# Ledger of designs, part 1: VH-VL binders against q55fm0

No score or structure here was measured in a lab: all are predicted.

Target 1, 192 residues: q55fm0
Amino acid sequence: MNNNISITTEALSKAHLHSFKHHASSVNGILLGKADKNSILITDIIPLFHTQTLLPMFEVAMIQIEKYCRDNNIDMVGYYHSNQCIANELEPEPIAKKIADRLNNELNNMCFLMISKIEVNRPSGLVSIDKVGSDWLKNRKTLITIDTTSNSEDINEILKRNLQNIKESQIYDFEEYLSNPTRDWLNKSLVL
Structure headers, positions and changes below count from the first letter of each chain, unless a header shows other numbers; Kabat numbers aren't used for antibody chains.
F, E and O stand for the ipSAE by ESMFold2-Fast, ESMFold2 and OpenDDE, each averaged over both directions (binder to target, target to binder). V2 = 0.75 x the mean of E and O + 0.25 x the DockQ between their complexes.
[cut] marks letters that were taken out.

## First folded at step 1 (VH-VL; framework fv_tixagevimab)

Design t1
Fold by ESMFold2-Fast, scan of step 1:
Structure t1 (fold): chain C 192 residues (1-192), chain A 117 residues (1-117), chain B 109 residues (1-109)
Amino acid sequence: as target 1 above (192 residues)
Amino acid sequence: QMQLVQSGPEVKKPGTSVKVSCKASGGTFSSYAVQWVRQARGQRLEWIGWIIPIFGTANYAQKFQERVTITRDMSTSTAYMELSSLRSEDTAVYYCARDYYGLFDYWGQGTMVTVSS
Amino acid sequence: EIVLTQSPGTLSLSPGERATLSCRASQSVSSSYLAWYQQKPGQAPRLLIYGASSRATGIPDRFSGSGSGTDFTLTISRLEPEDFAVYYCQQYGSSPPYTFGQGTKVEIK
């Protein structure tokens, strides 16, 4: 049962900052952490693209991420996506479903999360997308918990402070790295 | 508290240009997008365009993209909307507003632009 | 682009009465991304409701929003004198353009 998902405050903040930095376009990225048969803990994210995702470039990113994971004892545990289409905010775009299928074929247990607005009834701002037959459908019944053990600060206060300090400008995705190799697409120097 | 302060009213002749400023204070100018909308007397709000100040990236409604330019000056925390080739139909109050994830939570006081011969 | 159509165009009521305002979208809008604004003559709009049903800070509880898909409603349970104004709905998603309805004027009888 893949319905117990936890994400750290830091990883969640990075995902929302990536989405805000490029709010006029779709963004996506890889969720990193550890997974067992029934649960997924997301402790970091790697932002990937903010314009068109070309599958060859996605494969180059996967090779780099797989090496990073091996070297740092962390696993790819899922995928996040934020749509550019106003009318279909939470419905995965065709490219998102294609990437989810590719990752689902490789990973033993994964999650697919759509980024949305943070609300009282959606504290993480994330919506789970589950594979049902051959399609990917939203599942609001999946538990997505914010893991506050390393940082007990409210996510809304963290995002407010980080946006006020222009931290979204300091988060870099893999697409930016391809254009300028000095960009830290792993965002290890980013303090939130 | 965030505050957006716009430049004063303008009276312009047809065919000229107008440049309206929107100065942010009490918050980080670069951490949001600045939206521009206008409203003619008794009419609906009409979206003109937006700028993401941190990148200088701007986007415009199709109706305005031939005549409008939105810019910013990071050193003064000010956004600008310049509309050229003015017509009497451009007479309206022009507003800037903060866009926080699509929500317009802080508005400038408005700038009345009158285009008359 | 999504077109928002508000009805009625004008609503004439007395203080103490209930006001119900409608906003209909030309295509489906996530309830998470529909807002309502109040505008008084000579003033900038003021945010009232976001996410279809959440009140903005400082907004009295007589204001409530509801709806999903293409049909959204703003309700003012008991009109106060300061509530007579024009009300606009707005859709706001992950990307511009963000569009506004044409407005509903709530006027005193």
Scores: ipSAE 0.006, ipTM 0.438, lowest interface PAE 15.6, mean pLDDT 82

Design t10
Fold by ESMFold2-Fast, scan of step 1:
Structure t10 (fold): chain C 192 residues (1-192), chain A 123 residues (1-123), chain B 109 residues (1-109)
Amino acid sequence: as target 1 above (192 residues)
Amino acid sequence: QMQLVQSGPEVKKPGTSVKVSCKASGGTFSSYAVSWVRQARGQRLEWIGGIIPIFGTANYAQKFQERVTITRDMSTSTAYMELSSLRSEDTAVYYCARGGYSYGLRYYGMDVWGQGTMVTVSS
Amino acid sequence: EIVLTQSPGTLSLSPGERATLSCRASQSVSSSYLAWYQQKPGQAPRLLIYGASSRATGIPDRFSGSGSGTDFTLTISRLEPEDFAVYYCQQYGSSPPYTFGQGTKVEIK
């Protein structure tokens, strides 16, 4: 399980802003990019839910995402989750583990990332969760790097600017799309 | 509408190496997998290996692992397959193709193919 | 390594008839990782079906795929003259090598 995981500054910013928008609840989403047997590069994210994830609605989202991925030369490469509770920040919730199992059955080399605080020793703010036997356990040793090829700006400065401009209010998830089909859950028009 | 264009036919002596090129045009080269497949006269298709150009790391079938090297040049959107220690049994048409490989792209199949390069190994 | 065995080796039919081609795997293959290709003499293979049942872009709806586990089928509902070719199944599961069957030749009666 020693994947080298990289995420672009734009994708990373979107994930954190989704979490900030719904700070009082758990959020989740799909990581998009490319993978091989040893490496995963995350170039975008699709925010999914900010309340309770119902599996039938998750399946509807998966059908739409698979079509988008095929049409746009991008693939599902993993799952992110952010817990509501600070005391359990890195422990995956039962629903997160269930979704990770579902995705792991279809994606042979996926990552499962928990959103955490950005720190000097954890610049992305992401923690890898690995499948060990039948369970999902945190692995703080998995390398998660920020790909600065397209944008060398520091992630902290990007998040500061975007939060000051209330950009988190402009990120829409699939749950919001189900309630209002005019919402762009792919966030194609969002500039961060 | 991606196209893959391969280098011309090669005639090589046993024990030498051959390097076949596959140039992509009209689509995204960097993030699609490029597979190499060969077919000897009257035989089945055989997967040799592949590369995702953005990573630059190749994967090989065990049968070829010690003789084949797959590389790419991002500036020219070109993938290469070099096969060393050639034997008469390596005489085949070699194809490059987009897709059908990668742990994240597995269900797409190989949807764009090069025209093929005939490699003949004889004394 | 997973071995794919196709049957029949040759299928002799007339235009307008239905063709049913089988592919059997030596061990279970997820349907998500099975593809079908068509190859005409002197040409590269053409992708017909991926994920056992999804038609590739531009492929006519007379081509369909089905199956799961170890048994997969390609069906051509009404043969057209351009459909007489060799057909290969392929598995592209989680680990190489990605293997092909030996082919089924669909020829004119």
Scores: ipSAE 0.006, ipTM 0.502, lowest interface PAE 12.9, mean pLDDT 82

Design t2 (at its last look DockQ between E and O 0.04; V2 from the best seeds 0.00; counts 0 for: pae E 10.8 > 2, placed apart)
Fold by ESMFold2-Fast, scan of step 1:
Structure t2 (fold): chain C 192 residues (1-192), chain A 118 residues (1-118), chain B 109 residues (1-109)
Amino acid sequence: as target 1 above (192 residues)
Amino acid sequence: QMQLVQSGPEVKKPGTSVKVSCKASGGTFSSYAVSWVRQARGQRLEWIGGIIPIFGTANYAQKFQERVTITRDMSTSTAYMELSSLRSEDTAVYYCAREGWYSPFDYWGQGTMVTVSS
Amino acid sequence: EIVLTQSPGTLSLSPGERATLSCRASQSVSSSYLAWYQQKPGQAPRLLIYGASSRATGIPDRFSGSGSGTDFTLTISRLEPEDFAVYYCQQYGSSPPYTFGQGTKVEIK
């Protein structure tokens, strides 16, 4: 609720590239990193779906990701979503809220982030969604800090270069992995 | 609501193989992982390996890696464990169990007694 | 790899009494990945507690789990007749095989 949220340049770039690759569709994914009671640091992301999130497929993805997390000393720390509809771009879709509830039941301190346009007053392009009562509502007062410790390059320049090199075509989500197991759902071979 | 139903008891000679089945009903087979665990009389539970059915990917405890194969058939919602080169020490009850997210084994099969004797 | 040691081996108690069962790990286990099971003769194990302290669906609130690091405890606040069984702890947090303790038998006095 009053948590400090930071995301690395690499993780942020992957999330935006996933959204760019499927610009006409809703996309979602899992945020990986470390969390305590007061802060969340996101160091990687796992792209999940770009057409429709089917709950059975989501559960399988969670099992696979949790096993990866156990083996690599990293935790699931949240969820990201990007809406298909231009109207109410920052309002979470019903499926996004359902997934957020499912994750919130299992994770101690998690964040829910909507992907939007990078702007002067929104440097990461991410908007925090907080649980208020039984609903999930946008909180524009929470700034998502970009952690530049491992890469001090400006996010706008990184995205510009990656889009010029058509890197969005090289990021794979879990849905693509289900269709073709040769796809790297961890995207470890993706450079910037 | 969910049930895991295993095949019946087996009596095998040393050096042969046994294949035990585990059929899922009352739930979505593709939305969880299936593990195999054995227990010899009066002994602790011992994890053998598991499979994520939708992918067909299996992982095994190193002790069993050279002798065990875990597979599945999506059309019948059935998981299989085949153990080869049987020894008398393999005499045990073999269980299949559902592995849920953040919950290791929330639903279990009834068990299959495998007896290895000459 | 990770060895789980349970104590005591046998606990002889009467209905209505409190049972406290211990599980000690040979190395640190994240509390997120420790579970407790109940097993009765001739039956498969039943999940009681996962993540060291979360009760599984349908498990009565007289069962509770606690602990962190290498020391974990299962408590049954007031034993009912159906609670006399063998209890196993399990770690499921490492790529090396999931491991179980040797069990604690809770028997009627």
Scores: ipSAE 0.127, ipTM 0.665, lowest interface PAE 5.4, mean pLDDT 85
Fold by OpenDDE, look of step 2:
Structure t2 (fold): chain C 192 residues (1-192), chain A 118 residues (1-118), chain B 109 residues (1-109)
Amino acid sequence: as target 1 above (192 residues)
Amino acid sequence: QMQLVQSGPEVKKPGTSVKVSCKASGGTFSSYAVSWVRQARGQRLEWIGGIIPIFGTANYAQKFQERVTITRDMSTSTAYMELSSLRSEDTAVYYCAREGWYSPFDYWGQGTMVTVSS
Amino acid sequence: EIVLTQSPGTLSLSPGERATLSCRASQSVSSSYLAWYQQKPGQAPRLLIYGASSRATGIPDRFSGSGSGTDFTLTISRLEPEDFAVYYCQQYGSSPPYTFGQGTKVEIK
């Protein structure tokens, strides 16, 4: 259980953009950043799927992500997921739990975040999902801090702006890459 | 554009302490590790330690672990390096540098000369 | 700790010539965690190369890095007057300590 989770505005924006682009579908991806014993800093995300997550494809993606992480001195620190057409679902979909279990066995310190509705009391629109025994449960008490030190603008305004400009800030996921290998699913060129 | 501005030169006596500041501007402060590196005249660069501001935890090279304390002030986006029990061998230019996410030290302070003499 | 040894200590060349600088590690270093810096007198180091072969932002194409394992090389294809300086290699990683080479001085012949 992590005591402190922080996420940059860039990473947060990417996650929400992915969700927004595929607002009628479940989406998921990997969280990148750094972690110490009790804290996780999320600085980037790798979007994976927006329809059905197939485990064999997931494994292929993971191999590439691992290489990417090594090459860029960044670590996989977690997993994000949004349920289909449900902004405030109480439980993650079964497939999300399976993926989370797989990652939890591999990573020393990770977080599982659900993308939910952006609210006044939850400006990140993220909810921590904690491993409890053999299950994953929402923990709304987990503090998720948005790192806004790079921008004094209100985070809600930043997110709104980015979402409104979704056509100009096109994000691609791994699934889209599979259908079109020219797509940069690592989103290296995406500037938010 | 990211800038790191350090405090001015220091002249200290042996056995005393020095505290150097490094103020960040033009970019995010909390998410990037800030390291301290020193360089004696004509010598190689030597990593002292670093801190990830948002975590507040610092790590140190073994050589300095007993004498150095690295801290930060989030409200002012400033990192600090305090070195105690100063020796003549501690005479050097001390730099702060930001460690990038995808690169090592991509931004540096202008350096702070610390002179330790009797 | 990993010790980086640079060679030569001093490289005397003329503008327009090719400069080749070596950095040898006491043990194997991932290419992902090898960097090169340029330092001029009275200035802080400037990042040139990271990940052994990636140029930092704003670094001219004449600078290139290569190598793996224990042997790394910085190449300046054609020296400009402003390139005469001291160059340092550095190893870094997911965790400290970080170490630097002793430097190679590129001076004008």
Scores: ipSAE 0.006, ipTM 0.573, lowest interface PAE 10.7, mean pLDDT 89
Fold by ESMFold2, look of step 2:
Order: C-alpha cells, then structure tokens, then sequence
Structure t2 (fold): chain C 192 residues (1-192), chain A 118 residues (1-118), chain B 109 residues (1-109)
C-alpha cells in the first residue's frame, strides 16, 4: 500500500549516524514504531550490520529484537538500507529486497527505506522503496516527514554536532554487539 | 542439515477439517518462513500460505484465506496447517517448505497425502 | 496475478543432449525472483535455480538459468540419467500469492 510515513528526529539521527560510521560499506537495520493500515510512525531503529549479512548473526538479532519489541510494546515496522557510497547509491542490493519481501509478508504494514543525502527536496534524507508488481522500486515522490514532537531541534544541527564531535563511534550495531557484548545495540546511552 | 518431517496421510470426508504438521530439525526454525504448498494429481504446485515463526502471524493466498489456518509451536519447532470445509477438489499432496533469506523454497517436507472422499 | 507458461510441455531427449526449457511470464518479473525446481514422481520438488541464474546448494554446474523481464530459460548442458523429471518455474516476487508454471516434462527418447 501507499502509506503516510513519519520518523522521529531521534530515530532519523540514529539511521544517518549508522550510515556515516560505516560510510565505506553497506549498512542495514530494523525500523521500530507503530503502524496502522494507512500510516507508519518510526520511533526508533536497531542498527544491524555493516558487512555482508551472516545468517547466524541475523538469526540472533531477530530473536533479540522480537523479544525487545514484545517487552516494550513496540513493533517492527520496516527495514532500512544504505549502500556503499561509491557504487549504485540508491539501488537496493538483492539482500535488502529479500529482507523487505520477508517482512512485507509477515507484518500488517511496513516500509522499506534507503538512506540518502539530506537535501532541500528530501529533508529526511530517506527514500521509500515501494513494492511495484514483482519488485521493489524507488519512489522519490513518497513523502517521509520528520516528527518533531519529542525533539524539535533541526535534524541538520543534530547531525552536524554529532559528526563534528565524531560521536557516531558511540552508535553500535548488532554486528558490533555480537563481537563484544558490552556494546549496547539498543544504544540506550547514546546522547544526540 | 535442515529437515522437515510431516505428519502421515489422511483420508477425510467432505465438510470436515484436516490438520497437517511439519516438524523442523537440524536447522534454524524461528526466523525462516515456513510455507504450505499443495499439488493435486496432474496439476501445478499451488501456494497456500506461510508463517515466519518468530513473528507468529500467518499470511494466506486469497483463494484459501477463508478456510485455512497456519500456526506454529516454538517449543517443538513445528508448523501446522488446518484446512476446513474440505471438498473433493482438495485431494492433493500437501507440502511444507522453508523459504531461505536469499532463495525461495530451499527445503521441503516429504509431503502429506490428503484424500477427500465420501 | 502473474501467470507463468512453460514450453515445451514435453521434451524428449537422450542422455548427453542439451535441454533448453522456457518460462514466459504474463507480466515482467524481476530476475531476482525467478526460480526453477525439479520434481520426480513421489518426491517433493527440489530447488535448482533462484534469482533467475543462481544455483542452489548442491546443484551440479550443468544446470544454468538465464533471462529477464518476461522470458526465462533453464539449460541442462549434458543430460544425465537422473535429470529425466518434471521441471517447474516459479515467481516469488509478488507475494502473496506466489505462482508456479505448469511444468515441462523431460523424458528419455
């Protein structure tokens, strides 16, 4: 379906910082929030991988995320992906399309987002990848709005501050957690 | 070494229900979709529906949505398909199959013959 | 709904020959979501090819797939005795429902 998609400033900041931390590689993650039949609100993200997805690591991630969602009354509502910057910038890799299909089959409503540049014509820096027939295709006309209810600060200033202070090194993905369990993949201590 | 083992053959009367089980072993159950596919004699394969066990909700082909229920039991690594209001045209072999992350149905159960006759 | 039509319905060949099986879709299918299966009597289907051209685990290199858009091909470069079976194509990009072709029987001449 066509959806109204909103993302909180906090969730959006985390997604961009994840991509920037691993700017020479692809990154992906899970979008958390609430969805109904015509709208999706993204309130958090779980950064997953910055190398090729390994099935055993993905299995552990999905088990932990499902438990977290159940315990915290929050839902999986989608998936995000960022390509390696030097190749096909916004064409989703085959694995990303496969994950999106899997989630689309099992969730009541979901979105698939690519991380792109923040620009005047794309203030969130996100591009929706919509199901069209048998494939997933970019739809640059889908609007993704920034929900500033919890944090009204301009997203550009949040990112600029965090990038200038190299704070992206404090955001951990699930791959990093599996290598060192003291790295909190929920990023509860991250200060934006 | 993933294996899917299904319950045995069933002979049913029209208007009743059948429930087929599919037990997974030797591999990961929770994060891979388990689908149900049937094949009547001389007919093509037909997808019925599926479930990703960790999410717990099922998805159905439109043709079957009103008559089929797909469930799973995480503690036994078993998926179930129940088809109600059986008709003679439902006579078929019913397969469970696992969908891979990169591939479609990469592992299949041995099949369960369901015969509907009066 | 995407309809897959396979041709020929039956292909009669001898061991050692090359087999070429065709699958035509009623509308465009991403090559990322086209698969081929082998099925022998009394057995479950066996995945051969996914993503139009990628061989599944344990599938011999004599099996290859190609195609895009609406036209897809399975090629068996040199038929072995165990390759005489029915072959199905499947699209899995428009879920649900997934759809299968009607099959091509490869039989010994």
Amino acid sequence: as target 1 above (192 residues)
Amino acid sequence: QMQLVQSGPEVKKPGTSVKVSCKASGGTFSSYAVSWVRQARGQRLEWIGGIIPIFGTANYAQKFQERVTITRDMSTSTAYMELSSLRSEDTAVYYCAREGWYSPFDYWGQGTMVTVSS
Amino acid sequence: EIVLTQSPGTLSLSPGERATLSCRASQSVSSSYLAWYQQKPGQAPRLLIYGASSRATGIPDRFSGSGSGTDFTLTISRLEPEDFAVYYCQQYGSSPPYTFGQGTKVEIK
Scores: ipSAE 0.007, ipTM 0.525, lowest interface PAE 10.8, mean pLDDT 83
ESMFold2 (binder alone), look of step 2: mean pLDDT 90; pTM 0.928

Design t4
Fold by ESMFold2-Fast, scan of step 1:
Structure t4 (fold): chain C 192 residues (1-192), chain A 119 residues (1-119), chain B 109 residues (1-109)
Amino acid sequence: as target 1 above (192 residues)
Amino acid sequence: QMQLVQSGPEVKKPGTSVKVSCKASGGTFSSYAVSWVRQARGQRLEWIGGIIPIFGTANYAQKFQERVTITRDMSTSTAYMELSSLRSEDTAVYYCARDSRYYGWFDPWGQGTMVTVSS
Amino acid sequence: EIVLTQSPGTLSLSPGERATLSCRASQSVSSSYLAWYQQKPGQAPRLLIYGASSRATGIPDRFSGSGSGTDFTLTISRLEPEDFAVYYCQQYGSSPPYTFGQGTKVEIK
């Protein structure tokens, strides 16, 4: 499947804030929204890990996310990943490929997006990873559009303001929740 | 930083059950998986199963899934492995080990518990 | 399940020599999912290498790991007396997630 992928400014901002909060580490999470056979619209994200992913912990997170999706009429539509190592920043790490395979086997239509830590100020800072045979390979030809329907402000200005206001300190992931259950890893109260 | 201390050796008759404990100290028990691995004399290391302590969620190797139960007690930072319907071929050293936060390798390991199954 | 085959079964070497231990997977395994352990008689295994090439805390620099795909290598550049032991490779890239090789014994000549 060649998908047209759109992501809202709010969802994109959250993904970049997660990456900025843990700039020296790998991060990952789940993309939420709606998908049909030809397109994916991403309207939210759920941050998961900021070190190494333990698959049993990932499976527990998936059960909770599936319930959240059911309760909120939203679907899991993909996966995002950002590498720790700058030298290989857009090449999916092996754990990312394993998670993508797991999700691809379950979801009707999905996308896998790598977040750039270097190109964050370019249009989206995202690169699509497509399944080719049994492997996952970057494909810069896959269209990723920023959906500005609800907020027409330039993403670079939004990110600048959020960083100036230290908003990355207010986003929590599932790994932080495991260490402190008071952390809102669904970020339902986060105001950007 | 974490240390794992296991219960002492067991001698059991065929058809009975054994329950081995693994107590964690000096680290975060709740955030990482604890796995059980056995080794018969002169044989390979064999993964039995593991548990995520914070959730109580256990996963088992297919070979053992009908006979093994892995549990934990959060108040004592202790994981347990119970193996039922014991056979002579279950004679082995049983290890608990922390599944690393860097995924899937084991560090640290418990000292091991010798389980001997004989009539 | 992914089967790991180690070779040789036994290496007979003298202190000061280089040891090269091989681990071959029945299917491709990402480098990030390969670990090496050392085990001495009566002891639990000790982690040496994870992610195919990263040394664990406290492991001397004479131990190194390399490889990708189906072929992985543990190298001990200059054997010390305490290095004579059995070595196991482990993969954690499949379900069941944790399979081990049969071991290579490094023994004194």
Scores: ipSAE 0.000, ipTM 0.436, lowest interface PAE 17.1, mean pLDDT 82

Design t5
Fold by ESMFold2-Fast, scan of step 1:
Structure t5 (fold): chain C 192 residues (1-192), chain A 119 residues (1-119), chain B 109 residues (1-109)
Amino acid sequence: as target 1 above (192 residues)
Amino acid sequence: QMQLVQSGPEVKKPGTSVKVSCKASGGTFSSYAVSWVRQARGQRLEWIGGIIPIFGTANYAQKFQERVTITRDMSTSTAYMELSSLRSEDTAVYYCAREWGYSYGFDYWGQGTMVTVSS
Amino acid sequence: EIVLTQSPGTLSLSPGERATLSCRASQSVSSSYLAWYQQKPGQAPRLLIYGASSRATGIPDRFSGSGSGTDFTLTISRLEPEDFAVYYCQQYGSSPPYTFGQGTKVEIK
């Protein structure tokens, strides 16, 4: 049903920059866009945590994201997670599965994406995680397509340029906002 | 259980201001948003505005934006709605209500505060 | 602003009967942001359904919600005496204002 997943170059760049900024830790965030019964288009992302996800703080973030979505005619359509680049980098951590369960119970159609390296056979660097029975398991055969209609530049070139310009230091997540309320964790002024 | 307890009824003259309070107990104040809704006798519910307490960010319905201010005090778990330049048509029961992030609705309501504006 | 129109204005029914209440939006509303409330005289509203179809905690299974886009329905499968009240739909899925319908009164025949 949700095997037809597309993400814009801008949203994809933000997700990878969040992961690059905190390459030595796990990161996560919310995917924003539009979904119907057969497809999901991801047009933006909101970075959340880069160390520990405490569920009460996650709930506070969800209230604010819900309000932002209402104000901007955009929906929550999923969740992304990145492990610390260890041997089991694509296996969802227990906290990621818990968050995915919470979102799956509340959203009509959602995706759960793990962030990994961009490769020839994985051009988005994203791997779909599907619910199988009561568990969440990786599905490497589901391709996440990159929607290039608004920006036809190659994602590898975009990331190279943004890393060269140290743009990862300009992306802020909700956890950084909690320690310094002047941080724009919705990243509305970020130019990639 | 969670309870929202509002201040008592008010009788005000036209042109004055009223400030209604809403105190949260039995739950975490920072884990939800608080909205204010009014209802004149026999009329529909009308959303005035809301605040996310942990951020202090408030949004208002356009109709009320020039006259309403919604604030909170984190130390007392209390939200406030102040409505200025009162008119007779502001006579209504004013409710505060919790908007829980995962429920996507107003799951707990205060008991209501009757505000009467009369000359 | 999104306008919600409820119909009928009044339903006169007997205990044990099925009640079907309609809420129509002037623009498409995400089902995630549509709720139904029950209000009895002198009381605050009570949340029944959120996200168009999810029952709130403690709400009996005779209450159900359905719909998407612009058309939403609240169904009470077998009316109990305590169900005679006014019912409101609400959308909170667009920029303020978050709006309520005008209400449907379910009254005893």
Scores: ipSAE 0.006, ipTM 0.461, lowest interface PAE 14.5, mean pLDDT 81

Design t6
Fold by ESMFold2-Fast, scan of step 1:
Structure t6 (fold): chain C 192 residues (1-192), chain A 120 residues (1-120), chain B 109 residues (1-109)
Amino acid sequence: as target 1 above (192 residues)
Amino acid sequence: QMQLVQSGPEVKKPGTSVKVSCKASGGTFSSYAVSWVRQARGQRLEWIGGIIPIFGTANYAQKFQERVTITRDMSTSTAYMELSSLRSEDTAVYYCARGSYYDLWAFDIWGQGTMVTVSS
Amino acid sequence: EIVLTQSPGTLSLSPGERATLSCRASQSVSSSYLAWYQQKPGQAPRLLIYGASSRATGIPDRFSGSGSGTDFTLTISRLEPEDFAVYYCQQYGSSPPYTFGQGTKVEIK
């Protein structure tokens, strides 16, 4: 059956800031939280790449993320992707499907979310991608619930304020870390 | 809720340019894709190009790429399509249309259309 | 570019009858990114179906879409007088241009 998916305001804001920081490029990352057989709660994200996903480097990132998850009592619960080409913005690119297959083989229950490059009157700006047979297809019926328990402010207002404060310049991904190891790609110090 | 309101009809000579406007009324279009689609009398709809207003990025059908420019003015929530080097076969109704949030290139709100006539 | 061919060109039916409209693509449409529009004379098109099978907001449930790959169908289960119009399919499954079919006219018999 389809998962009941919810994402916190903070996790959602980070994902959109990563996408906005690299608006002319494809971006991707890992969704963190907790999952059971019927539900996924996303409470954080880890940004990975913003130009090309090199699969050996993706595997290095996975090792580091698995250690982080164990140390912080949080799980990998899915994958997000945003396409460079706005023309096909919600169709998963081949590399995205390959990564989704890799994660689906390892995780008990996961979600795959595409980030829309437009942010008007969503609810979340996210679209669920489900595995159908051997392919990954957009599920237009899945509504991603925003968990406002910790922050009841509207996500559009939060993102607007964060963009006005140029917070997208303060989010770092794993690809930036590979070029400069002083970059905190886990974004522990980022305040949104 | 939101409506797209286009500028009035144009009559142009061959070789000139035409600029058609499309204003969002009753809402903002900054976070939607806006496309331009034309239809000559009795013919099929033809996609010309589109713009993502928040980025200012435009994409064009190859057939029109050398002659068309799509722009926007965020302060007035208005998109523009300028078509140059007009020919008689450019005579058509030109529509602006908003892409839906979930399917950027499925067009859920349309302007009323602007008739462009190219004749000597 | 993907070429969409609609059939029949004209469909003559009476109110209360079922209308079945076909749209064939020259190559596979990725992710079933296919839309259907209704257009009446002197009016802009109206979105009926997107993603091959999802009804747009405010569209009556007598309209349904189906299909995948290269073969798509729009069905109007019971024609109302207001449904006599021209119908266009559109693909957006590939990179631009986003192409439309030539249209099927549904007219009163």
Scores: ipSAE 0.006, ipTM 0.500, lowest interface PAE 13.9, mean pLDDT 82

